# Designs tried in a protein design chat: VH-VL binders against 7-cyano-7-deazaguanine synthase (queC). Part 17

Target 1, 227 residues: 7-cyano-7-deazaguanine synthase (queC), of Persephonella marina (c0qst3)
Amino acid sequence: MKQSSSIIILVSGGMDSAALLWLAKKEFDKVYAVSFDYGQKHRVELDFAKKLTEEAGVEEHFIAEVPHLKGIKGSALTDRSVEIPSEEYPEGPPVTTVPMRNLNFLSIAASFADIYEIENIGIGVHSVDSPYPDCRAEFVSAAEAAINASSVMVAKKKNRITVYTPFLGMTKTDVLRIGLELGVPYEKTYSCYRGTIPPCGECATCRQRIEAFRSVGLEDPWFKKER
Key: E = the ipSAE of ESMFold2; O = the ipSAE of ESMFold2 at other seeds; V2 = 0.75 times the mean of E and O plus 0.25 times the DockQ between their complexes.

## First folded at step 3 (VH-VL)

Design t04 (from o06 with heavy chain H101K I104W, light chain R91E; framework fv_ofatumumab)
Fold by ESMFold2-Fast, scan of step 3:
Structure t04 (fold): chain C 227 residues (1-227), chain A 124 residues (1-124), chain B 107 residues (1-107)
Amino acid sequence: as target 1 above (227 residues)
Amino acid sequence: EVQLVESGGGLVQPGRSLRLSCAASGFTFSDYAMHWVRQAPGKGLEWVSTISWNSGTIGYADSVKGRFTISRDNAKKSLYLQMNSLRAEDTALYYCAKDSKYDWLTGYQYFDYWGQGTTVTVSS
Amino acid sequence: EIVLTQSPATLSLSPGERATLSCRASQSVDSYLAWYQQKPGQAPRLLIYDASNRATGIPARFSGSGSGTDFTLTISSLEPEDFAVYYCQQESSWPYTFGQGTRLEIK
């Protein structure tokens, strides 16, 4: 039985948020989705996010623009002058880091949660050793505290907003196993940083995705041989 | 492997009707726009009709508008062309063709796979 | 409608030679032009899309160039299997239109 509460899921179009969306549909009575246009080079990912939310059957899918992140210098995801690397991540936050991206995303999602009186916000963060500061457990806890301290809904109804992070501490392979069991259509997920169709297969996210599928005895649908 | 197999062609008299079918395999049929393109004997290619993945958008060439009806059955992975009030000028080899990208993706589309065609001859 | 004119109508060459096929549009189609190959008794096969991108499985000897109204398909060194009819197609506006074709034949 699904929970009798509501949730809004941050959907990127990638494999982790797709697994989260399918899990939320199983566990919650009402599921909403929000996706973000922040000028990312892989904007085509938004088309996949729209398709995934349509197939999942969400109550409403919101597209939020984050214009101050568009054209921000120094990030390979938004700065057209910075090349997206084809190598494994070096030590420290990678050049693909968008400053406080998840903080902006959670605060925007919290605004929708407050307006629609939604009690949960779902984000597909995972892995214990994330190079991104805004993907760690400490960040999630601090963000949840700030959201609850700021919420009109919480102040009036005294219903706490929970940041739902079921994949914290999991590997990409662990998340993939869950998604396969849930029936996620992975051929309709996309996370290539370069934004090419087909995906480049060489950026960090493409390599992690290929390795995750290989680890469960499958080929990534995007790189599957058509023989 | 992507395959498109047309059927339903034949010899038909002017003013009569004919229904063409196209059976698709090797791809997720429900994600792609589908097209009918025809080729008269010894002539070039002419676009006839297009249907979007969910049947929400349909287009026809002016020469067939009002006489032909395109439809699809996503569960059966099949594309159809109902041809009414046939004319001698409709005599052609009719091809089923697939769009290159998911229909819900933004950007340029083109016909990446074609069937072998089915012949329609309109003659008394 | 946008009219596509291909030239020459027939091109006679020998294996190993370079083939250059032209397609001219009556108005700008930006880069929204594709090239197809059709062998006798066979369906058309996509070669080039978006003016210059090779389709999956197409040999490197095939290349496309051009933008606006003038487009070229080049085959750098002809092989026996390349002798066929070639069509250009625009997808810039409805209705979709094709050129009349260029027949590539062996000398």
Scores: ipSAE 0.000, ipTM 0.522, lowest interface PAE 10.4, mean pLDDT 84

Design t05 (from o06 with heavy chain T57Y L105M Q109E; framework fv_ofatumumab)
Fold by ESMFold2-Fast, scan of step 3:
Structure t05 (fold): chain C 227 residues (1-227), chain A 124 residues (1-124), chain B 107 residues (1-107)
Amino acid sequence: as target 1 above (227 residues)
Amino acid sequence: EVQLVESGGGLVQPGRSLRLSCAASGFTFSDYAMHWVRQAPGKGLEWVSTISWNSGYIGYADSVKGRFTISRDNAKKSLYLQMNSLRAEDTALYYCAKDSHYDIMTGYEYFDYWGQGTTVTVSS
Amino acid sequence: EIVLTQSPATLSLSPGERATLSCRASQSVDSYLAWYQQKPGQAPRLLIYDASNRATGIPARFSGSGSGTDFTLTISSLEPEDFAVYYCQQRSSWPYTFGQGTRLEIK
């Protein structure tokens, strides 16, 4: 059964946020989406986010700019002088870490939630062992508390905003299985950190998605043999 | 009471085709993934194929990939297995099984209910 | 694929005795392991899921334990109806695989 409520989903164009978007369409009456332009090298993912939200049929799809994150030195995702590694995620925060990225994103999403009186904010974080500090359960709990402490909607309506994280504690394989069941068009998702078309197949995110598809007995649509 | 009734088995010659059916009752068929599991005479269990509640995910064992096609009709509460290019090693009792996980939120888990099976014998 | 190896292949015991059945995985399956019972001419029946949880209607004498690569099914005091073939199954990784089975027979 659908919930009689609204949600705004953080949509990157990648696999996890696509699965979350399709799940939200099943579970909530009104689904909104927000995507972020922070000068990332894989900004072509925003084009895929637009296609996914059009196909899902959201109420509104917002594109929010985060200019202070553009050109941040030291992150491989925003600093063009730092090469994107062709390795799996190492122990601790990787060189692709953008400082407090998800904190900025949740704050912006919370502003939209307050304006449109949306009761839930959805983020596709998974696995408590994420190498990114702002993808962990502890961070999500703290962010939710701060959002509720500062919300005009919560103060007026005495109704709480929930940060919806249905994939927390799941593996990427679990999330992919759920998305396949939901009918997510994975050929319209994009995860390559290098931002190339076609995807490079060698960065951490490309290798993760290839392995995730193999773990469910499928080929990644981007690397599927055509003939 | 959950019931799964398989049909369509029989004797078939190598290289030919056969279609198995499974009629489900006693649960909301459209909410659950369904599976085919086979058992060769005197042997153990072998998973053959899985289909999600909405047919969005379909998986096959390597031994049948490219030859077998799983499908479902939620309105008819029926599961199917189209078996093409049959081989002697496909000879087995074929079970229809219900996944224990509810719908999308829980994914696949285990086979909580099984039919009594339908026998497929591939022989000349 | 993950290979599940069950031991012993055959276990001969009398009613009232304790049965201990083993299932070893070729690599970690965390707790994503189930146990099934199959009687001659019958379909398998789910006994234990996620390593240690009893399925609905399963008597308390059945218990499962283990994690990672080593799993055990224990029947604390055998009843006549417990003599059957037992299979373990993992869902941790595709393809989903079963063990070869342990036949529990009356002595």
Scores: ipSAE 0.005, ipTM 0.492, lowest interface PAE 12.4, mean pLDDT 82

Design w02 (from u05 with heavy chain S32E Y103W, light chain S92D; framework fv_ucenprubart)
Fold by ESMFold2-Fast, scan of step 3:
Structure w02 (fold): chain C 227 residues (1-227), chain A 123 residues (1-123), chain B 108 residues (1-108)
Amino acid sequence: as target 1 above (227 residues)
Amino acid sequence: QVQLVQSGAEVKKPGASVKVSCKASGYTFTSEYYMHWVRQAPGQGLEWMGLIYPSGGSTSYAQKFQGRVTMTRDTSTSTVYMELSSLRSEDTAVYYCARTHEWGDYLSWFDPWGQGTLVTVSS
Amino acid sequence: EIVLTQSPDFQSVTPKEKVTITCQASQSIGTSLHWYQQKPDQSPKLLIKYASQSFSGVPSRFSGSGSGTDFTLTINSLEAEDAATYYCQQYDSYPPLTFGGGTKVEIK
C-alpha cells in the first residue's frame, strides 16, 4: 500500500480504532489522532481515547466538537429518549445510526490533514459495520475523492491524500488478532453504547467485543474482573 | 447540600456478614452518578472495594472482594448498601461510601464522602 | 492493577516550610490522578483533581504537578492545619481503582 510518513487516525477509544492506532504507529513515521465530541451517550469513550493516544505516543491529539450532532433525535446514541438495543448488529441501518457521522468525522479530519500537511487519514471501518452506509467501501472511495478535490495541500503539492482503511473486509475477530499481535492495551479500550461503567455487557458493541475475545480463547478485560 | 449519611458502627464475629448503608440526599440519586465503597483498616491506607451505578444497578468489584461483597441500592430511599460476608479479623476497618460523577465529563472525583462506618470483627 | 507508590511515608516538618510528596504509578496514567487529604477521625477530602487542577475552597498553597508515571503534591508553606495523611488515587484503570499508601505529614 502507498504510504507517506504521516497519518491522522480517527480514535474513538474503542477496540477497532485502538488496533488501527497501534498499526499506524508501526507503519508510519508520524501519527496524529483526532477524537470527536458529538454528545454521544458513551462520552466516557473520549477519556479512553485520550489515554490510548498518550500510551501510543502520538505527535498531537485533537478533540473536535461536533455540536450539530449533539441531541440528534431518533438515534439511540444521542437521543436519551431512545433505548440502546441489546441485540447484535442488525442488517440495514440500526436505531444507533447517527446520520452521516463518519462523513462529518472524515471532513473534520481532512481539515487537520490539510493544515498539518498530513497525507493519510485512518479510519477503522470493517465488515461488521456494513449496516451503516458511511462504513462501506463505496463511501470511503467517494469521501477520498471529495477530500482530494477540496484540498489546498493537494492543489499546491500535487500529492494525494489517502483514506487508510486496513480493516475493510475484516471481522472484529480478525481486527482483534492483529491488535493482540501489536500489543494493544485492550484493558484501556471502551465500547459500551450505554456509556456505563462498568460496561453493560448487553448492547450490540459489548456483545460483539465479548464474543471476539472468546473466539480467540480470551476473556474481555472488562468482564474478566467480574469472576 | 449534597450529603451521604452512613449507618452506625457494627461488631461482628468471624464468619458473620455485615450490611452497611449509605443514604444520599441533596441531588437526584438516579442521575449520572456512581457510588463507591472504600475501606480503611486502623492505621492503614485507603482500599477501593467497588462501585454501583444507582440508575441501572450495575456493579463492579475489586477482585480481592469478588465472591464476598455485594452492592445494592434502593431508589425509593436513595440508599446504597454494601454487604460483606465471611468476615475475618482483617476486615476490621472504617467503611466509606463516596460519590463520583459520570466518567465522561472529567468531573469525576470522590466528593462527597460519607462519615464512615466502623466494622469490628472479633470473637 | 496499577500500583501507586508514595514517598515519603512520613514527614515531620517545621511550620512555613515547603512539603513535597511524590506518587509514582507502575504504568503511564496520563493525568488520571487525584490527591486527597485525610485528617484524624475524618473522611478524606479532595485537594487536587486531574493531577494539577485546584479544587474549589482549597488553599492556594496546595498544588499538584506531573503526568504519566511521576506526580508531585506540593504544600508551599506548611500551616498547622495541614497535619494530615495525603493520598494519591488513579482512575486510569479499574477495577480496581487504587490509592497510594499515604504520606503522613506532622508538625515538628
Scores: ipSAE 0.000, ipTM 0.418, lowest interface PAE 16.2, mean pLDDT 80

Design w03 (from u05 with heavy chain S31D Y106F, light chain Y94W; framework fv_ucenprubart)
Fold by ESMFold2-Fast, scan of step 3:
Structure w03 (fold): chain C 227 residues (1-227), chain A 123 residues (1-123), chain B 108 residues (1-108)
Amino acid sequence: as target 1 above (227 residues)
Amino acid sequence: QVQLVQSGAEVKKPGASVKVSCKASGYTFTDSYYMHWVRQAPGQGLEWMGLIYPSGGSTSYAQKFQGRVTMTRDTSTSTVYMELSSLRSEDTAVYYCARTHEYGDFLSWFDPWGQGTLVTVSS
Amino acid sequence: EIVLTQSPDFQSVTPKEKVTITCQASQSIGTSLHWYQQKPDQSPKLLIKYASQSFSGVPSRFSGSGSGTDFTLTINSLEAEDAATYYCQQYSSWPPLTFGGGTKVEIK
């Protein structure tokens, strides 16, 4: 059943945030979306985010610029001198890590939530053993606590802001199963870290989504054979 | 087996509007495909005008045609329409509809193409 | 917008000779380029997708290569039925989608 509440969803254009957006449309009365331009190599993802939010029928889609993250050196996602790896994640944070990315994103989304009096912020984090520190349950709990301690809306109205993470502890395959049940148009999602069209098929995110589709007996729409 | 069949040739006066149709068959019209309009002036190259997503009705137009072009669809007849207003002599061209498939390749290649509709704008 | 520049505009070629058509993009487009063939009074037909992948039913004499800003369509041994205008098209940045100016190939 839909709740008599509102949510703002962090939409990247990727398959996990797409599943989250479709789930939010089922579970919440009003759904808003925010997407971030942080100078990422895969900024073409923003075009997919716009198409997804249009099809979902959100109340409003915000595009927020994060200029201090643009051109961050040392991250393969923002530093063009650092090559995007084609290998599985090694132990520890990978070279594609953008420092405090989800913390910056959640803080910006929380500002929108406070201004528009939205009680929920949705983020599509899902990995049980994520190599990214800002995708883990511990981070989500700490961020939610900081948001509530800082919110004018919460201080005045006594209604908490919840960081909604329904996929936390799920695999990408689990999230895909949920999205398929919800009717997510996965052919309109984009996950490639290299930012190429078509997607490269070799970076960690491309390999993860290809394997997720194969695990449910389907072919990734980006890599369907024509015969 | 997938086909796009366009309406017949039109002759219009400057300042008039023209509405060209493109009827799709051989696939599910409301599946994940875009329908595009591309024109070609006599002896000239191909020029993209815009697209429509038939399932949702959303459109995107080239800036050059913004304000003069409107793309619509009728899901009951599997037909898309392109209406161009305030016609000028330089709008004389063959107008094509063409499909792109989203499965596996978002904004894939143009296949199939309609047969084309000649629109002549003359006094 | 991304501008695609084709060269040559026109070439007249003896049957069985090799034909080379180039397409240059104003900025890098990866492999987001397709090649089309248009015969007189006909609609364009896809030949090569994603810079180098042959479309089903297209003769093996047609091939594509390149990435970034420089792309080439090759007809290894020209046949009479290959007399047509050839267009490159990008989808890396839209709206607008853009086409090259075209290369007309005639038989000598």
Scores: ipSAE 0.000, ipTM 0.418, lowest interface PAE 16.0, mean pLDDT 81

Design y01 (from a04 with heavy chain H99T K100H G101E S103G Y104D G105Y T106L D107S A108Y I111Y; framework fv_anetumab)
Fold by ESMFold2-Fast, scan of step 3:
Structure y01 (fold): chain C 227 residues (1-227), chain A 122 residues (1-122), chain B 111 residues (1-111)
Amino acid sequence: as target 1 above (227 residues)
Amino acid sequence: QVELVQSGAEVKKPGESLKISCKGSGYSFTSYWIGWVRQAPGKGLEWMGIIYPDDSDTRYSPSFQGQVTISADKSISTAYLQWSSLKASDTAMYYCARTHEYGDYLSYFDYWGQGTLVTVSS
Amino acid sequence: DIALTQPASVSGSPGQSITISCTGTSSDVGAYNYVSWYQQHPGKAPKLMIYEVSNRPSGVSNRFSGSKSGNTASLTISGLQAEDEADYYCSSYTSISTHVVFGGGTKLTVL
């Protein structure tokens, strides 16, 4: 049974947003997608996002540019001079932090939701103790309140916009388990922060996805020995 | 509705320069890579290189690096393949194709131009 | 660089099924699910028939199917028709010099 009629999903091309996209197709009648070009080093993830949304059969896939985030100095995701670390997340916000990235993304998605009269915005945030401030429950709650206070659709129709975060409080392994049951084509997802093809296998996101697959008794499709 | 239209056949002498074109229409030209594929007479397909028109990022096959230049003019939705000095061995059919890829992984070519026949003889 | 191995020719009669193999290495077909198949009629540009091992583009007959096992990809054409007579090329991404490698091509003859 579908919970609500329409949703717009933030799709990065990675594992978590892919699982969210497949879950949304099961739970909602109409699924839209938006992906963001903010000059990230792993821009190749956008190509995977396009492919995933095509396979899922979304109503429309929007690509939104965020030019003020392009070329940000000090972030390993956008500044070519800053090395992508090969270890797990260190204490505190990592060098891959892009200031207020999810706030910008949710604001843009909310504009699409208001224009297209979409009642839900889906974001694949997970892990209650995220090192990124804009991936936590308190941020999601505040963003949803701001969106509803600003919405023409809400003011006119009195239908609230819900920020849909089904993976909040879950581990990457929990999210993977859900995606496997839904039939997500994980070999077509891309998570590497370095933007290399094949994925580097050493950055925080590569290490997390490799471990998530091992936790469910599988090998990451990118690194399968049977290939 | 998606079309790639290539320039007409060329007959050249060794040592001459040449630039052939591939014009895209019916889609967002800056959103897809354009690849170039060569087919020598009686032979199979061989990949030469690709360009992303939005930022002119190019990648070449090692066999063609330094032998040809790939460029694009996004204002007129056109990609180019050029030689500074043609050789008889450049005689071939040249195809452009809209390319789906993931970084350096060239996944597939979905729409192809009709081809440009280049004949280099004395 | 190195071409994928395809049989030079294959033949069949109308209504039969035929399979064309495409054998690579652990650096291309064996490593990646980025195998595509192209049909080329004489004097014409290639046409995409299969992408990413087994997917068909819109407008391609369901008589065409693709699969892969280990280092070998296969294109199967069921209910063979006269218009299927053409050259067929496989292609794969290769980790060697980050480029595309094509097979040598297979000439399909419908007898």
Scores: ipSAE 0.000, ipTM 0.416, lowest interface PAE 19.5, mean pLDDT 80

## First folded at step 4 (VH-VL; framework fv_anetumab)

Design k1 (from q01 with light chain N55K; at its last look DockQ between E and O 0.32; V2 from the best seeds 0.00; counts 0 for: pae E 12.2 > 2, unsure alone 73.3 < 75)
Fold by ESMFold2, look of step 4:
Formats: C-alpha cells, sequence, structure tokens
Structure k1 (fold): chain C 227 residues (1-227), chain A 122 residues (1-122), chain B 111 residues (1-111)
C-alpha cells in the first residue's frame, strides 16, 4: 500500500523515467512531474512526457525552461554544429553531454519540492551504463547534500528531502524488466536523441533501447517488423 | 527540562467520547512531530498517527484512519487524541512521543510521555 | 507495506553478548529505511536506544549497538546486565510519509 507522501519525478519521456514514474505511482500517494526544455534537438520527448504523465495520472506536470543551456556550445544535444553520433559511446564523457544538466534539473526540481513541501525528488539514473558524470552515485549524493543544506522545509526540522534513485547500479535491461512488470506503455516512450518520428534507430540511445528489448525476448514497439 | 506530560488515567463506558492530552515543555513545541502510540494490555506497540503542530499536518496509520482524531493547540504546546465513541477494544495504554522526522540529530521517537491508561468497560 | 519481524524471545547470561533481529519486508525496489530500537521495562514508557540503524542517543551505553545486513537490522547488547531484561522493539519509517511501523517485540531474559 502507498505511503502518505509526495514525490516529484524528473520525466524525460524515455524508458527509464517512465519506469520510475510507474514505480512512483505504486509507492507514493502524490506524484508530481517536472520536465525540462533546455533547447535539446529531441524536444519531441516533451510530448511523450506529457502523454506518460497523463496516463499515469500525476497531480501536476510542470515544464521548466532552462534557456541558458541552449546557449552553451559543445553538446551534440543542443549545438547544431555538433552531430549526433551513430556509433557506440566513445571512451569518456560523450559529445552528447550537456554540461551540468542534472545539476540544473535537480536544483530546479528542489525549488518545486521546497515550495510544495514535497519530500522526495525522483530521478531515473543508473550508474552501470551511464557515460555522463551527472548520472553517477557520487553526483547524486553531493546534490542531495546541497539541496538539504538550502531547504526551508529542512530548516524547519519537519523533514528532509530525499533524492530517490531506485535504479542506481542497474543496467538499462534491468530497468526495462521492472517497467514491464509495472505495465509501462513503452509504445508511449521516446528515447531518440535526434528527435525524429519515427526514432532514428541509429543513435547510441536508440541502439541501447533496441538491444534491451531483444535481451528480454521482445521487440521494441517502435521497431517491430510487420508480419 | 524537555518533557511530555500526559493527562491522567480514564475509565469510560462504550459509546462515550474522550479527549486525552499531551503537553510539551522545555523545547520549541512547533518544531517537532508528536506521535501517538497504543499498547493494548499485554501487547506490543502500535503507531496510531503523527501531527506537526506548526501547521497541523496530520498523518494516520491505516488501522486508525477515521477511528480517532489527532489535533494540537500550539498556543499551549499541547497535542490531543480524541474518540467520538469509545469501544471496549480501545482499552489500552496511550503514549505520546516527540519525533524529529528526519533530523540529523535524531529521526525517531526520542521523548515519550508517561502514558495515559484508558479503560473502557460496562 | 512494511512488516517487521522479531523473535518472540531471546535469553543470555550476564556478561554475554546477544543479538536481536528485525527483518523487514520490502518491494524489489524500496526506499531507504531508517531503523530504530526501543527498550521498554515493565510498566514504563519505551526508551530510544538506537536510531538510524546504528546511532546511539546521548546517554545510551555503548554496550548497545545496531547494524543492518540485507533486509535484517540487528540490535546487539554486549556485556549483558540484569537491568537489560526488558522488551525490545524495532521500528522503521521513511522520509516519504513519516509512516512508522513497530516490530512485534522481543522479550529479553537475563538468566
Amino acid sequence: as target 1 above (227 residues)
Amino acid sequence: QVELVQSGAEVKKPGESLKISCKGSGYSFTSYWIGWVRQAPGKGLEWMGIIYPDDSDTRYSPSFQGQVTISADKSISTAYLQWSSLKASDTAMYYCARHRGYSYETDAFDIWGQGTLVTVSS
Amino acid sequence: DIALTQPASVSGSPGQSITISCTGTSSDVGTYRYVSWYQQHPGKAPKLMIYEVSKRPSGVSNRFSGSKSGNTASLTISGLQAEDEADYYCSSYTSISTHVVFGGGTKLTVL
């Protein structure tokens, strides 16, 4: 049974955030969502995020704009002069790294949490396969500490804010299995970094998603062959 | 001296109403949750619910939802547990306890009242 | 949601170390759980002995220690004394709801 508590979930429209959203609906009384518009090439993900939050039945779904990330060059996700790679991720932080993305996102989500007295902030990071520095356990721990140090709710000694990361230490396949058990409508999720409809099938994220479905004996809903 | 002092023992009949009290002193009453815990004769501890006196944010155990009312009057540093209609099965010891939530100093029931024995019989 | 299982009784002789277990039930994906331990002598209110799994409040003897392994929290009492004879309850809650659950209690007998 659900605990009498609230959570705000960072929802990107992808498979990991969808699994987190469905898990949160099972585990929490009130589920809020926030999605971010930071000028990413794959902005269509926001449409899928809205569809997912409507299906799950969240209390409110906020869209927060982060326009300063749009002006920062060097990421394939926001800089038109940098191509989205088709290969496997390179060694080290990939060109698709948006600098400090999750730090920006968590701080903004924390503002909502503090204002609405939401005790939990959920993010669907997993460290096993993450190429991004801001998806790692050491980052999450540091961000949580900073959030609690600045929170009015914590200063009142009422509660502290927990960054809820149930998928840390898991692979994308592990998270997919959880989502399948929870009944996530994966046909309503979107993973492509290129922002195309249908998804490109070529970028690292599309390939990882396709392989995750194959590894559990299923076809990705977006890439099923017609019989 | 930090303490919680509860109202005295009660002997009641089924169907009667009752309101028992828990007065905090020696600390900032509004800065901490106050919880209520039941212990039936010879039995274990049962969490009933908790209140944050500053804003009266109140949470109930599913077993006690709708069965009791938890309230507080922060102007006199007092929390209350109330029944509109007592049952014989309500016979128990009732404790109030201070809970700091998720404070880094403590996040459990660190101060307990002495208990209020409620006896409900014909 | 949360159910905490304790042994009904444990016994030991003065000077021994004893351990009381508290096993929780969680989903395959659970939240962080704080575990606390309370001592209750007959006719008295409970007293907090351990919070946040392993921390001792000021004034609690370092003979009392807490730990957690897997889904089981443990209270260990070293150098057992006659006055340790009491009922012991584990408890858990989450930051999510301030929901609190007590274990069924363990009667400690000092032989």
Scores: ipSAE 0.005, ipTM 0.498, lowest interface PAE 12.2, mean pLDDT 82
Fold by ESMFold2 at other seeds, look of step 4:
Structure k1 (fold): chain C 227 residues (1-227), chain A 122 residues (1-122), chain B 111 residues (1-111)
Amino acid sequence: as target 1 above (227 residues)
Amino acid sequence: QVELVQSGAEVKKPGESLKISCKGSGYSFTSYWIGWVRQAPGKGLEWMGIIYPDDSDTRYSPSFQGQVTISADKSISTAYLQWSSLKASDTAMYYCARHRGYSYETDAFDIWGQGTLVTVSS
Amino acid sequence: DIALTQPASVSGSPGQSITISCTGTSSDVGTYRYVSWYQQHPGKAPKLMIYEVSKRPSGVSNRFSGSKSGNTASLTISGLQAEDEADYYCSSYTSISTHVVFGGGTKLTVL
């Protein structure tokens, strides 16, 4: 009955968080999940996140609302007056940047980790030179330090908290290969930033997903031709 | 000065019970894990289990689960290791040790007691 | 059946540099696992020499150093002295059974 290896996973319903969830189920004794509703245009992703965590069989799946991020102006993900672009990322942070998104998410996840005495917080970041500042290695290191400095569990010297980023040095294609080997049901994942059903196929995340499947010789389950 | 002082050597017969102690001083006893390590004569170190005295969260090596009881009395800064029925194979040196820090994944035993020799024979 | 594998014995002459290895799996000794090293003289309690792979506690000579490469951790003793003759144990946390594990120990003989 004595177990000490536990993790809480940030699950968005997308490919990377799904691969992380399946990997964590293999590597950890107890797996928790947290998903965030911050007013994103693609809120349908939360339905996919719930289906994924139910299939994986997590200990508990928390849905956290982040009301201060809802409707933030200037981000294509939360500001209805800003269009989701179809073009490749420009130099610098893209218009889809929600200010401090992963910092907010990690701090909320850390609260759950502290209360439940969970030693690990998992996030599916994978690009070394991500266009999002809060998907980079230097951000992860700084966030982990702040979490440990703030944690009651750590102050008690009972455990430290590790931000688990197994994909950080990998490409989208690398992560997809891992997920395929783990048996991730990619037809139950959702990536589109526009929130449409079917996915739009035009936004940067849809195009990256389609290309990742092509690069391993497969078609994206959402965009397969029917027989 | 941080110190762990263990109870004295014990000579016992098979089937007898035993409770040995480990008293911490010079630090916040409830803020550190205390572990127990066995060393049979001429053999290596074997981790038995660990306790967090503040809330008595106790974890055992699979080899020792159900074989011994680890406990603590935080009011007197003392941890215990006890057997309900000793075997001759329990003859060993038993160390208590303070786990260094705030994670068993990066932790090390930084302060050790002097050891308690337990001899089980007729 | 997770074990940390150490050589049974190592020997060296005074002034030499010697290395003791500790090999496991990525679950025991890997990118995200930490290894500690303990010295034990006959009849005495173990003493922590290295923690978190390469860090020395206060009072430990800088002749002792630690490193890790792949699934192998190493304890290096430079300028070997007679007082270094002892048993040395590595230790790591294993995620497979969620407990602390010790290596089998290495007897260091100073010739």
Scores: ipSAE 0.006, ipTM 0.549, lowest interface PAE 9.8, mean pLDDT 83
ESMFold2 (binder alone), look of step 4: mean pLDDT 88; pTM 0.918

